# Ledger of designs, part 1: VHH binders against Probable cysteine protease atg4 (atg4)

No score or structure here was measured in a lab: all are predicted.

Target 1, 320 residues: Probable cysteine protease atg4 (atg4), of Schizosaccharomyces pombe (q9p373)
Amino acid sequence: MELMARFLERYLHFAPTNTEPPGTLIWFLGHSYKIEDSQWPEKFLYDSFSLITITYRSGIEGLENMTSDTGWGCMIRSTQTLLANCLRICYPEKQLKEILALFADEPSAPFSIHQFVTMGKTLCDINPGQWFGPTTSCSCVARLSDQNPDVPLHVYVARNGNAIYRDQLSKVSFPVLLLIPTRLGIDSINESYYDQLLQVFEIRSFVGITGGRPRSAHYFYARQNQYFFYLDPHCTHFAHTTTQPASEETFHSATLRRVAIQDLDPCMIFGFLIRDEEEWHSFEANQKYFADIVQIFDSEPQPVETHDDFVLDENVEDHL
Positions, changes and structure headers below are counted from each chain's first letter, unless a header gives other numbers; antibody chains aren't numbered by Kabat.
F, E and O stand for the ipSAE by ESMFold2-Fast, ESMFold2 and OpenDDE, each averaged over both directions (binder to target, target to binder). V2 = 0.75 x the mean of E and O + 0.25 x the DockQ between their complexes.
[cut] stands for letters that were removed.
Atom coordinates printed by the task and the answers are left out, and those that the model quotes come from them; centres of patches stay.

## First folded at step 3 (VHH)

Design a1 (from V5 with T98K; framework vhh_surovatamig_d1)
Fold by ESMFold2-Fast, scan of step 3:
Structure a1 (fold): chain B 320 residues (1-320), chain A 122 residues (1-122)
Amino acid sequence: as target 1 above (320 residues)
Amino acid sequence: EVQLVESGGGLVQPGGSLRLSCAASGFTFSSYAMSWVRQAPGKGLEWVATISGSGGSTDYVDSVKGRFTISRDNAKKSLYLQMNSLRAEDTAVYYCAKGYEDWFGELLYDYRGQGTLVTVSS
């Protein structure tokens, strides 16, 4: 812990200046912190530091003909980061090392980069070394969760854009991770989504956003006004394996990072962890605060071939 | 060298009170959150309370809320735990720790003292 203690001290020392007025709340995965007597609430800094950050790795064995995901793996790594923190919240009885073993850089690990690469090819015809899009990442997480019942978490990916169907959720057991891959604009987030995007961080089931451009995907976990705090996968460390575990500091951010809402890429995956029926009903009741980001319906429309039936003359904000 | 020295433990009847103290040295005390953690006979470590470096924020495990009060004196480099309405289940070795319980409920501390025994029995 001496090494981790020094890393934490550096993290606290180099935290950027808080530019927001005293009394402004920070929303962290659905929970709030109030600034009272310092620039940053100390618990907020400690909690931010404690989040699992999964970054690029080198020296990877068995990853086709590659030894690193540097330059192409950022969406996979940010998605692993969201899932790892979700699992740690869902299963507090599991030790950190047990959660990290699920993401080891080896083919046998349930949520390894190897498994993501294999599933990306199988489900979406994405070749090893190609960038993952949000939809591909969500499909991979859902399939991998289904293949690993020893880690009970159903992943429900929103359908027909951003829709969740009650009859589909009734067929699965809690806990459920809801993933909503969506685009909130063209070049930047459309201002019409700002209030709803801010509200998402206040929802108790919220477990983060994965988003960004190719080579720029990040994991967003907190906000203060229109500033979003994030974890960045763009740092390369040696591979983490069960036989040669990487040092714990490589799973933590070196610095507190934030970005203004105006500088965000509109492509996002929203994550919500629903642990039981009560949390589902709470999520339904709160959906009115972010209804353009997440839609809820009773039943999915029957499948029909629509490749030539696409209507293109619609509101650009809603039709991406 | 970081040093944390606990004192104030002892035998007390149910419903009684004790005040634990922790003298800190070897680091900038006011810059760190401090916690009290305990270990009951045959059990694992349990986080009890945390106080921010400035003293402006406190947090407690549910079973002690309203009964225990954590406080600090940064000028004296001392941490305190006022324990009221003590119960048999509060029997444990109490440790002063440099650190806190993290977001996931794990004790994240880089140093812990030798502890002070609190026995609540009739």
Scores: ipSAE 0.060, ipTM 0.491, lowest interface PAE 5.9, mean pLDDT 86

Design a10 (from V5 with L108F; framework vhh_surovatamig_d1)
Fold by ESMFold2-Fast, scan of step 3:
Structure a10 (fold): chain B 320 residues (1-320), chain A 122 residues (1-122)
Amino acid sequence: as target 1 above (320 residues)
Amino acid sequence: EVQLVESGGGLVQPGGSLRLSCAASGFTFSSYAMSWVRQAPGKGLEWVATISGSGGSTDYVDSVKGRFTISRDNAKKSLYLQMNSLRAEDTAVYYCATGYEDWFGELFYDYRGQGTLVTVSS
């Protein structure tokens, strides 16, 4: 398309200045690009542009009493962005238009904003028009993916904070999307997590982070040293439906964007795509590089059953 | 209107050489990565080589590395593929295309020419 071509030309022209020295690597969803000069590798710019970005939409029909998600939908849209890119990586034989149809702004689409709003209410008691948190977003993705057998993907949401249990994974079919909703600090990321957070981008199964600045969510897909590249849902286009498809350029970022690690919101969802047993073993082997972000155990601790005559002594509990 | 016109195909013997050309019009040629893709009889499309808009970077499918060279002349709005040490398995219709094999394994832009047939046979 000619309009898409002009949009890419604008993207390449308005990329920010690369300030890092020659030889600095860019890590993009577990793959590296080497910078020989102060300019961006052209392949990196093209790959960044090729990523699906799902933004706010207007003219939405059937969304309760609302026609737009502008102002409240950013976490849903950033989560849809992570899932859309994950599905494209998982199913390269599917055309872009087929993946985008799953996210159409209509009730019948499996991963529509309508479905997220309905599931947010059902699973987490979040009313339509209210902001989603990371835990709500993960729960919605898992339930909606289970309800769409036409595009198989088991979504495993980390338990007891950031834990993955081997015996639970052994019972599910690949491919699996691991989602780890976590907080790496209070107002900003605690510096103790910096090295591990950087290492996450080097993992081959990594499919991005949903998170960001306070009251705004973004999709993070690459890093160069302590600068993170992201896709931003904060622009509004007309609704994408199967009968009136939105233009393809509305699913691509207008400009290359980056943010420094110290300016990140600590509230995040980490995504990893595991397509088979071999990829799972690779993930396990690399987990030691980010063990405080993702923990792996053999089995989930079971709660102690309370009997009629069993009373917990206050002396057994400590105010930790 | 975007147009891509390939030429230079023909019959060559194994071990021979051939140079394909593609004339582009209707767009800002120097701003686009360009690719050569091919389709052997009864098979699907296979990406062969890509060159960046500036010409500063190139990439190739493993089976042609060291044998094929992609190049461009932005002033003439032309793309080239120099094919050396040709093998029977290189027999295919070769298409000039705007774009590259993207992160997801497909051509980013879908402007293609009519194709030019290359037959490698004794």
Scores: ipSAE 0.013, ipTM 0.371, lowest interface PAE 8.4, mean pLDDT 85

Design a11 (from V5 with L108M; framework vhh_surovatamig_d1)
Fold by ESMFold2-Fast, scan of step 3:
Structure a11 (fold): chain B 320 residues (1-320), chain A 122 residues (1-122)
Amino acid sequence: as target 1 above (320 residues)
Amino acid sequence: EVQLVESGGGLVQPGGSLRLSCAASGFTFSSYAMSWVRQAPGKGLEWVATISGSGGSTDYVDSVKGRFTISRDNAKKSLYLQMNSLRAEDTAVYYCATGYEDWFGELMYDYRGQGTLVTVSS
């Protein structure tokens, strides 16, 4: 399209300068681009532009007493962005418009903001208009995906922090999206995780990170050394519905964005797409490169005894 | 105003060679990555090769690596595809296009020419 062509040309023109030397690799969802002349590889720019970006919307109907998610919806939108790109990778035969229909801003869409808000309240007691945490976001994606058999995808959320159990995974059908909600530090990412965090971008099953910005959620899809490229939900467009579809350019980033590892929030959701048993075996073989981020065990341990020394206040009886 | 005009297609025997040309006008040619894409009878569009605006970087679909060479002449506003060791499966209409195949395998192009037919047959 001519309109889309103009938007893409603007994206290419206003990309930030590449400050890294020739020979530096960019890792994009497990695939690499080599920088030969200190300019961005054009295929990298086109691939980055092609990613679905789901942003804040206004004019939303049926969302409790609200018409916009501006100011509170960024974790939901970044989680939708990860899921949308994951589904598009998983089902390349589906048209972009079919994927986007799943995320329409209407109650009937399987992965709508309406469904996330309802599910956040039901599963985690998060009220509409409140910020979603990573655990809440993962729980919502898993439940909503299970409720939509028309586009099969089992979402396995890591347990007991960052653990995946083979016995549990063996009971579900591929394709599986592994979501690992974790914190890699207290106020900032602990440097002990740096090498492993960089390594996850090189894994073929990697489909991105949601989170990672102080008091903001973004979708991270590529890295160059210790710089991470991300999609930003913090711009507002009119609601996307089946009766009034939003323009396609509103689902693409206006510019290439990057942030340094030291400026990231440690709170993250890691996503990996496993499409069959062969990809699972590959993932297991590579887990040693990021063993502190993702752990794999045969079976979930029995519940540990908890010692509860808490004494409830009781009514005091008067003596006669 | 923007135009891409392909030429050089024809009938060749397996193992033969052809050189396709694309004449561009109506835009700043050197600022755009250019691609060759093809469509075999009864099939969808398939990306073949891309060259950066400066000509410094090239990329190819696996089935043509070592056989096809993409090049450009920015002064002449022309794009070329040298095709060697042609096979029956290379039979297709070849289009000159601005842009790349995207990450999802969709052809992301702004402008496309009318195409030139290449038939590889005995």
Scores: ipSAE 0.156, ipTM 0.581, lowest interface PAE 4.4, mean pLDDT 86

Design a12 (from V5 with L108I; framework vhh_surovatamig_d1)
Fold by ESMFold2-Fast, scan of step 3:
Structure a12 (fold): chain B 320 residues (1-320), chain A 122 residues (1-122)
Amino acid sequence: as target 1 above (320 residues)
Amino acid sequence: EVQLVESGGGLVQPGGSLRLSCAASGFTFSSYAMSWVRQAPGKGLEWVATISGSGGSTDYVDSVKGRFTISRDNAKKSLYLQMNSLRAEDTAVYYCATGYEDWFGELIYDYRGQGTLVTVSS
């Protein structure tokens, strides 16, 4: 009778069977499912379909001279999807309706497309209707979280590439969403990162990857061997507002989509949710499994002036 | 490696019948739902019909219900579309595809053939 049960039933009727051998694991946001009879684990399908997915919308009011984000909004929508699922994990006592209200397609909602568009212009000089890059999306979500204390989540964006600094984290309150915008290659992911990228999906604090190129951003939430499952924002539904809420099914995917590691875009944002001190220590202990993707240091290096050392070397030799 | 080869298209008069065939190779045919998809002149792709991997379940777009029948032969790795009571509006290039129409009406498929033209005209 549940919506997810209906999606599951249709998928089981028409979708391909899982042909991986029995015992193969599927890693889903740090949790594993096991294939036993060449069938999809029904719990995995149910959990996948239950994830919030935020897609393109039409009939939007107050969005400059536009009524839709179709064609330009995919990175914003994939970032909203990561944040929405992070908030559901962080606050399981909150109803789905309460989480979705934070992303309503209206200017007053804390994490609305209106707010992202305004912050993109303010922080990065991105005009309304232009595609967001991963770094712009990270900056926007961090600023919007800071501006909305009624949603108690600090967003820490990695610095100097992929670095997290202990002294900076010690100054903020849990829960913390760590966002690491990075590039793991030029045209495709460099094979040297493959093992570490696979390990990331097994980490308990992992809350997904938002990644892609212009007009091709997706939210990645699970893997089976070297295949990554993702949610796709490229479907347009009517705007969701507090006075005219969109149907529940428009916030969920009814099918599995996957892509091979070789076909992934190297540009991505890694998300990790740290809810308390114990989870931070667990994250630190696990960092050795993905040390080239995320680096941890005690303190951020201070900017230094360039200095020519050959003059000093000559002076030392004059005294010997 | 994967190939889907359609046949059976042609010119037919209104009210007539045609049977389309699709020969599949390079994948485990019985593990995939199979669909027929069409593109009419000047229009986008339209999903027509789906059959489950076992053949136990079928689904159709409303405009062809009662007129078209999708079937498969897993031993021969072949998919069929029996088209009866053809109308001018059925004129299109018909494609064989792996996959199905999802809950939202979007066609989800991995592979598609090169198509076969069906023209319904007097």
Scores: ipSAE 0.084, ipTM 0.608, lowest interface PAE 6.1, mean pLDDT 88

Design a13 (from V5 with G99D; framework vhh_surovatamig_d1)
Fold by ESMFold2-Fast, scan of step 3:
Structure a13 (fold): chain B 320 residues (1-320), chain A 122 residues (1-122)
Amino acid sequence: as target 1 above (320 residues)
Amino acid sequence: EVQLVESGGGLVQPGGSLRLSCAASGFTFSSYAMSWVRQAPGKGLEWVATISGSGGSTDYVDSVKGRFTISRDNAKKSLYLQMNSLRAEDTAVYYCATDYEDWFGELLYDYRGQGTLVTVSS
């Protein structure tokens, strides 16, 4: 208790000043916190700190001719962060150490940097050491999750932009992680998406946004008005392995961070966890509040292909 | 047709300072985030720092926090990296980069100029 109290004091000491009016709600992965007396509710600070943050690592073995993902791995790390927190929500009975083992920096771990690098090459022809785009990251998560039946989770990646198809979801078993890779603008987030982006944080199935360009990817988990709270992978620690486990503090942010909506990068991945049929119906009912971010249709349109046959050296004349 | 031209590198002693510059052309500079990326001899590319299009947000790799400052001048279409308290480990070719999308909508996260060499030695 005394150790925890000292930790919270340090975490709070480095928190930004809350500039929003008293009574403003903080929306954290679909749940709200009301500020009563202090600048930041203690439970909000504790819950923010308790989120898994997966950052750059050094001393990695078996990663081609590289020993670190510093400088190229931030989209992978932010995607791992979203997945790790999704798994904690999906399987609250599992200990933190069991979740972290899935992300160990070794080839045998189901969601390791090694597995992402291998899948990025196999699925999207991305070479080791190259930055991942959001679509590549989503494809990798979906394939790797399918290869790990020990922790059931079907990952559905939106199609044809941001579309989800009911007939495809009806064929898969819950739980399902919906991933929507999208761009909400060119240079910055288009203001037409602001209201819907804010609404997403209030949805109970929401499990975060992995956002920003590959070199600037962050994990966004909460908002207060137009300020977004995030976890930052740009911190290098020693590799986490089964033989040399990294300390748990290296998987938690030491500070509370926030950014204004106008300073966000438009490139992002939205995550929603659907654990059963009831949660799917709730998600469908709420989709009207963010219809430009996620679209739902009954069935995927089939692409139309036509083949033209040309006969070489054929002379076709109008008269016989 | 996006062009980035880096300058300001050179030989400096440990503890010294250098300011790198990048002149950008061929795109709406103020609309895009800009980054500095480096490559040490015999190693891969390492991201160093990023600044948002407006200049309102900055991020740094941990090893340079408190020593390096990224900045931009949108009127001059220029990006800067002020490097203080330089260490031997900072020896690298430094590139400025943008996330400008090409004509096919492919995001060019690793587009960079010819680079500028920074050598920190005694």
Scores: ipSAE 0.000, ipTM 0.135, lowest interface PAE 20.3, mean pLDDT 82

Design a14 (from V5 with G99S; framework vhh_surovatamig_d1)
Fold by ESMFold2-Fast, scan of step 3:
Structure a14 (fold): chain B 320 residues (1-320), chain A 122 residues (1-122)
Amino acid sequence: as target 1 above (320 residues)
Amino acid sequence: EVQLVESGGGLVQPGGSLRLSCAASGFTFSSYAMSWVRQAPGKGLEWVATISGSGGSTDYVDSVKGRFTISRDNAKKSLYLQMNSLRAEDTAVYYCATSYEDWFGELLYDYRGQGTLVTVSS
């Protein structure tokens, strides 16, 4: 494709300079690339470009009294981005256009912004046009996935902070998307979490992080040392519908972007795709490397009513 | 800048032979599978043959199997297509393409040259 070559040239034109030593690894959704003789490994660039990016849209119909999600939709869009890439990994036989149809900007699409807005109101009492927090976003995608049996995917949202319970997973069928909404600090990521956050990118089941930027939400898919690569929803294109499909190029990032770990927002959603029992056992074995980010227990404790128990609500620290 | 330059096409009679060449530059040639794709007049693109980065594996469309041989010289950054027992149906513009299986398993072709025209007739 002549157009593909032009997209890659454009993609790299404004890319950051790679200042890391030759031989430094890039970890991309649990897989590594080595930098030996160029600024960026060519395979890494192709793989980064291939990721689905879902951005703000305008000209949306049927979205209450609004025609655009610009300014309030970034958490929804970054969550859609994580889910879309997860579904594409899960169902490689489906064409890109089939996956994108699930996210069309119309009420009938299973994972549309319309469905997220309706579900945010129903589950979390978030009004249309209000910013979604990580916990709200996770609850919405779990409910919407359950309502779409045509593309099976059970979404398990971590409970009691960051805990996963084995007996709850034993009751559901693979594939499972694990979503862990968590806060790794107050204003910035606490340095005590740095090593574990870096380790997460090396895990085979890792399918990305949503959140992580001050006053916005982005999708993080790779790291090199303490630099994190991300997809940015803050670009507005015309609505994608079944009757007027948007150009495919509007679902790909225009450039390679990265941010340093010290500039990350502590509020984020970690995603892991578990396709079968073998992948679950692998995930369990690796959990020791990120045990403060994800906890695993056999069973959820029965709640005992006391005056002493409370948990901080992540939505209290909304940045938009 | 990735560049692929095809050559070696021409007019040949049915049953004849041609050897196509492709000169590659601007990328790590040996790290990529390479393909030949063709476009007959008034038709869409058709994949013809692929060779792995190391040269250890090859694959062909059924209609050319046993007649065409794809090969590469990684030191020279060159791709070749030896075409024997040519038929009128092989008439097309031939493009060399970088073949890449993206993260999701979709096979992508990046072809950039003008191609080289092969005409099989008197």
Scores: ipSAE 0.038, ipTM 0.461, lowest interface PAE 6.6, mean pLDDT 85

Design a15 (from V5 with G99P; framework vhh_surovatamig_d1)
Fold by ESMFold2-Fast, scan of step 3:
Structure a15 (fold): chain B 320 residues (1-320), chain A 122 residues (1-122)
Amino acid sequence: as target 1 above (320 residues)
Amino acid sequence: EVQLVESGGGLVQPGGSLRLSCAASGFTFSSYAMSWVRQAPGKGLEWVATISGSGGSTDYVDSVKGRFTISRDNAKKSLYLQMNSLRAEDTAVYYCATPYEDWFGELLYDYRGQGTLVTVSS
């Protein structure tokens, strides 16, 4: 539609200068684009613009005496962005408006900011208005997805740091969204992770990264060498409700944005969509390229005290 | 509430070894990467080592690579730092730390423990 064409004109006008050598590939959610004679491949710009971006909203009703998530909602909004784009890939037959209704700014919507705030308090004791961390965000989306069987998606959150357990995955039905909240360094990404982080963008199941910015969370969806392209939630629009839908343009980024790897915050959530067993086998085969970001094991170790530890504690008590 | 209690520091001669321990409580220990950081007298905090939640991945600052080993026991909710071939410049208060999110979205390190002092001198 005309909205898309008009937005693309603006998007193209404000795109940054491509400084990379001719022939450098852009990796976009596991797919590559080659720069030919234009500064940016037109299909890359179109696909980038077509991604759902969910930003701050104002005029929100029923949000714990707040009317906006400006200043505290960025991780929730970036997580909603990852989930919304994941759902578009998982359910291409669904209209955009049907996906967006799941994220309406109202308590009844399954993945609303209201639901995230409620789950953050219930699961992680995060008070309304407090910033969400990556682990809190992952826990919330997993619980909320389980509570909405009308749109089947099991969300598996990595355990014991960054581990995925085969026996746990075998108990759930596809499709599965794997979320790996992790830290790849302290103040900045440790250079030892650079190659693995670059490889992640080439993986077919990759559906993005949430986080990656100090005091901020963005949604990262593509890279060109060590430059990462992202969607930014730090733009406030009026609330989106099912009775008063927000304009579609408010769900698309107005500009193409990128950041260099050295400017990334190491705290991230990695997302991978596994739609069937074949995609799981592909993911397993590719894991060797990012083994320090995602670990795969057959079964979760039970953190049980050894018999000797129990005996020692009993002996200490008996001797006292 | 996150609690971290460090122990195992002491006075040791150059070339010696020490093993530091950190007892964690108040959070799901196995779900978080853990770090050791240190503060030498009159200097700022310096990151030393990090271990993933599962224990499968470790990273170290260049100056301690090959000398220090970070490890964890998730069943005991404990973090360890084995320090070998200690040098005078390793003298510092050592803290175990976990990433903590504040109201502004910054990852902070909650050093609520008193730390454990390591002094390397003759």
Scores: ipSAE 0.000, ipTM 0.126, lowest interface PAE 17.6, mean pLDDT 82

Design a16 (from V5 with Y100W; framework vhh_surovatamig_d1)
Fold by ESMFold2-Fast, scan of step 3:
Structure a16 (fold): chain B 320 residues (1-320), chain A 122 residues (1-122)
Amino acid sequence: as target 1 above (320 residues)
Amino acid sequence: EVQLVESGGGLVQPGGSLRLSCAASGFTFSSYAMSWVRQAPGKGLEWVATISGSGGSTDYVDSVKGRFTISRDNAKKSLYLQMNSLRAEDTAVYYCATGWEDWFGELLYDYRGQGTLVTVSS
């Protein structure tokens, strides 16, 4: 695309060099790029810029009494970003425009902000205009995916914390998007998770992390050593609709953003795309490298009843 | 105006070798990743190989790994494809193109040349 070529040319000529030693690998959604001459690998830059990013929008119609999701929609937008890029992998034959139509800012679009807001209220009792937590986002995307027969993607949300059950997966058709909403610490990521967190970026099925910020969310797609590259939903563009499509530039980042592992918030959603039985077996074989992030069992234990209603502190958001 | 001119195609016997060249003009050649893509008779466009703008990174479709080598000379604004151990299945029109197949599997080619025919036959 002409746009990506323009982004690449500008960044390559004006951006700082990559100061890591020759041979250092950059891991991008399970693929590696090698640094050869203190410059960013051009393929890595192009692939990063080609990722769909869905940001805040203004001029939205039919969104209760609101016209924008600025200030509250970041988890929804970052979850849409993860799902949109996952769908690009599932359906490489579909044009970008077709994928983006699924996320149009209108009630009729399958994965619109309108649909997320409605499902957030229905499934998790989250009122329009309130922040979504990781668990709420996962529940919403799973239900909306089930309701969209035009795009055959099953979304499996980890249960009992971070567990995936083989007997449950055997009952669904591939492709499957595995979503693991979890917390890797209290105030910051516990260092005991560092090696496993680095390892997930090397897994072929990895399709990103959503979260990593308090009352905010980014989409994390690559790493260089302990620095994580991300897409940021915190810029507002005009609403994208079928009658007034937003320009392509509004769905792509023209620059690299990164953050050190020690500066991440521990609250996040891990995404893995399993397209067939062979990819599932590969995922199972690699799970030992990140066993504290994702657990796999044959079957779910008998349901345990829960009876107490807790009064949630209005200042505490704990969505795991 | 961007121009890409391929040359070096021809008839070659199975097991033979051939070297394709592409002369580029009208853009900052060293700033762009370059690819070779091919189209076999009656089939769609297939990506073959990519080289980064600096020449530091290369990638190949599985069927040609170990047999084909992509290279470039930024001073001469030229792209090359050295093809060894050619097979009948390699018969196609080969195009020089800017860009590459991204990790989604999309062909992100902004420009391509007129092509050069490679026939592998006895």
Scores: ipSAE 0.000, ipTM 0.318, lowest interface PAE 10.7, mean pLDDT 85

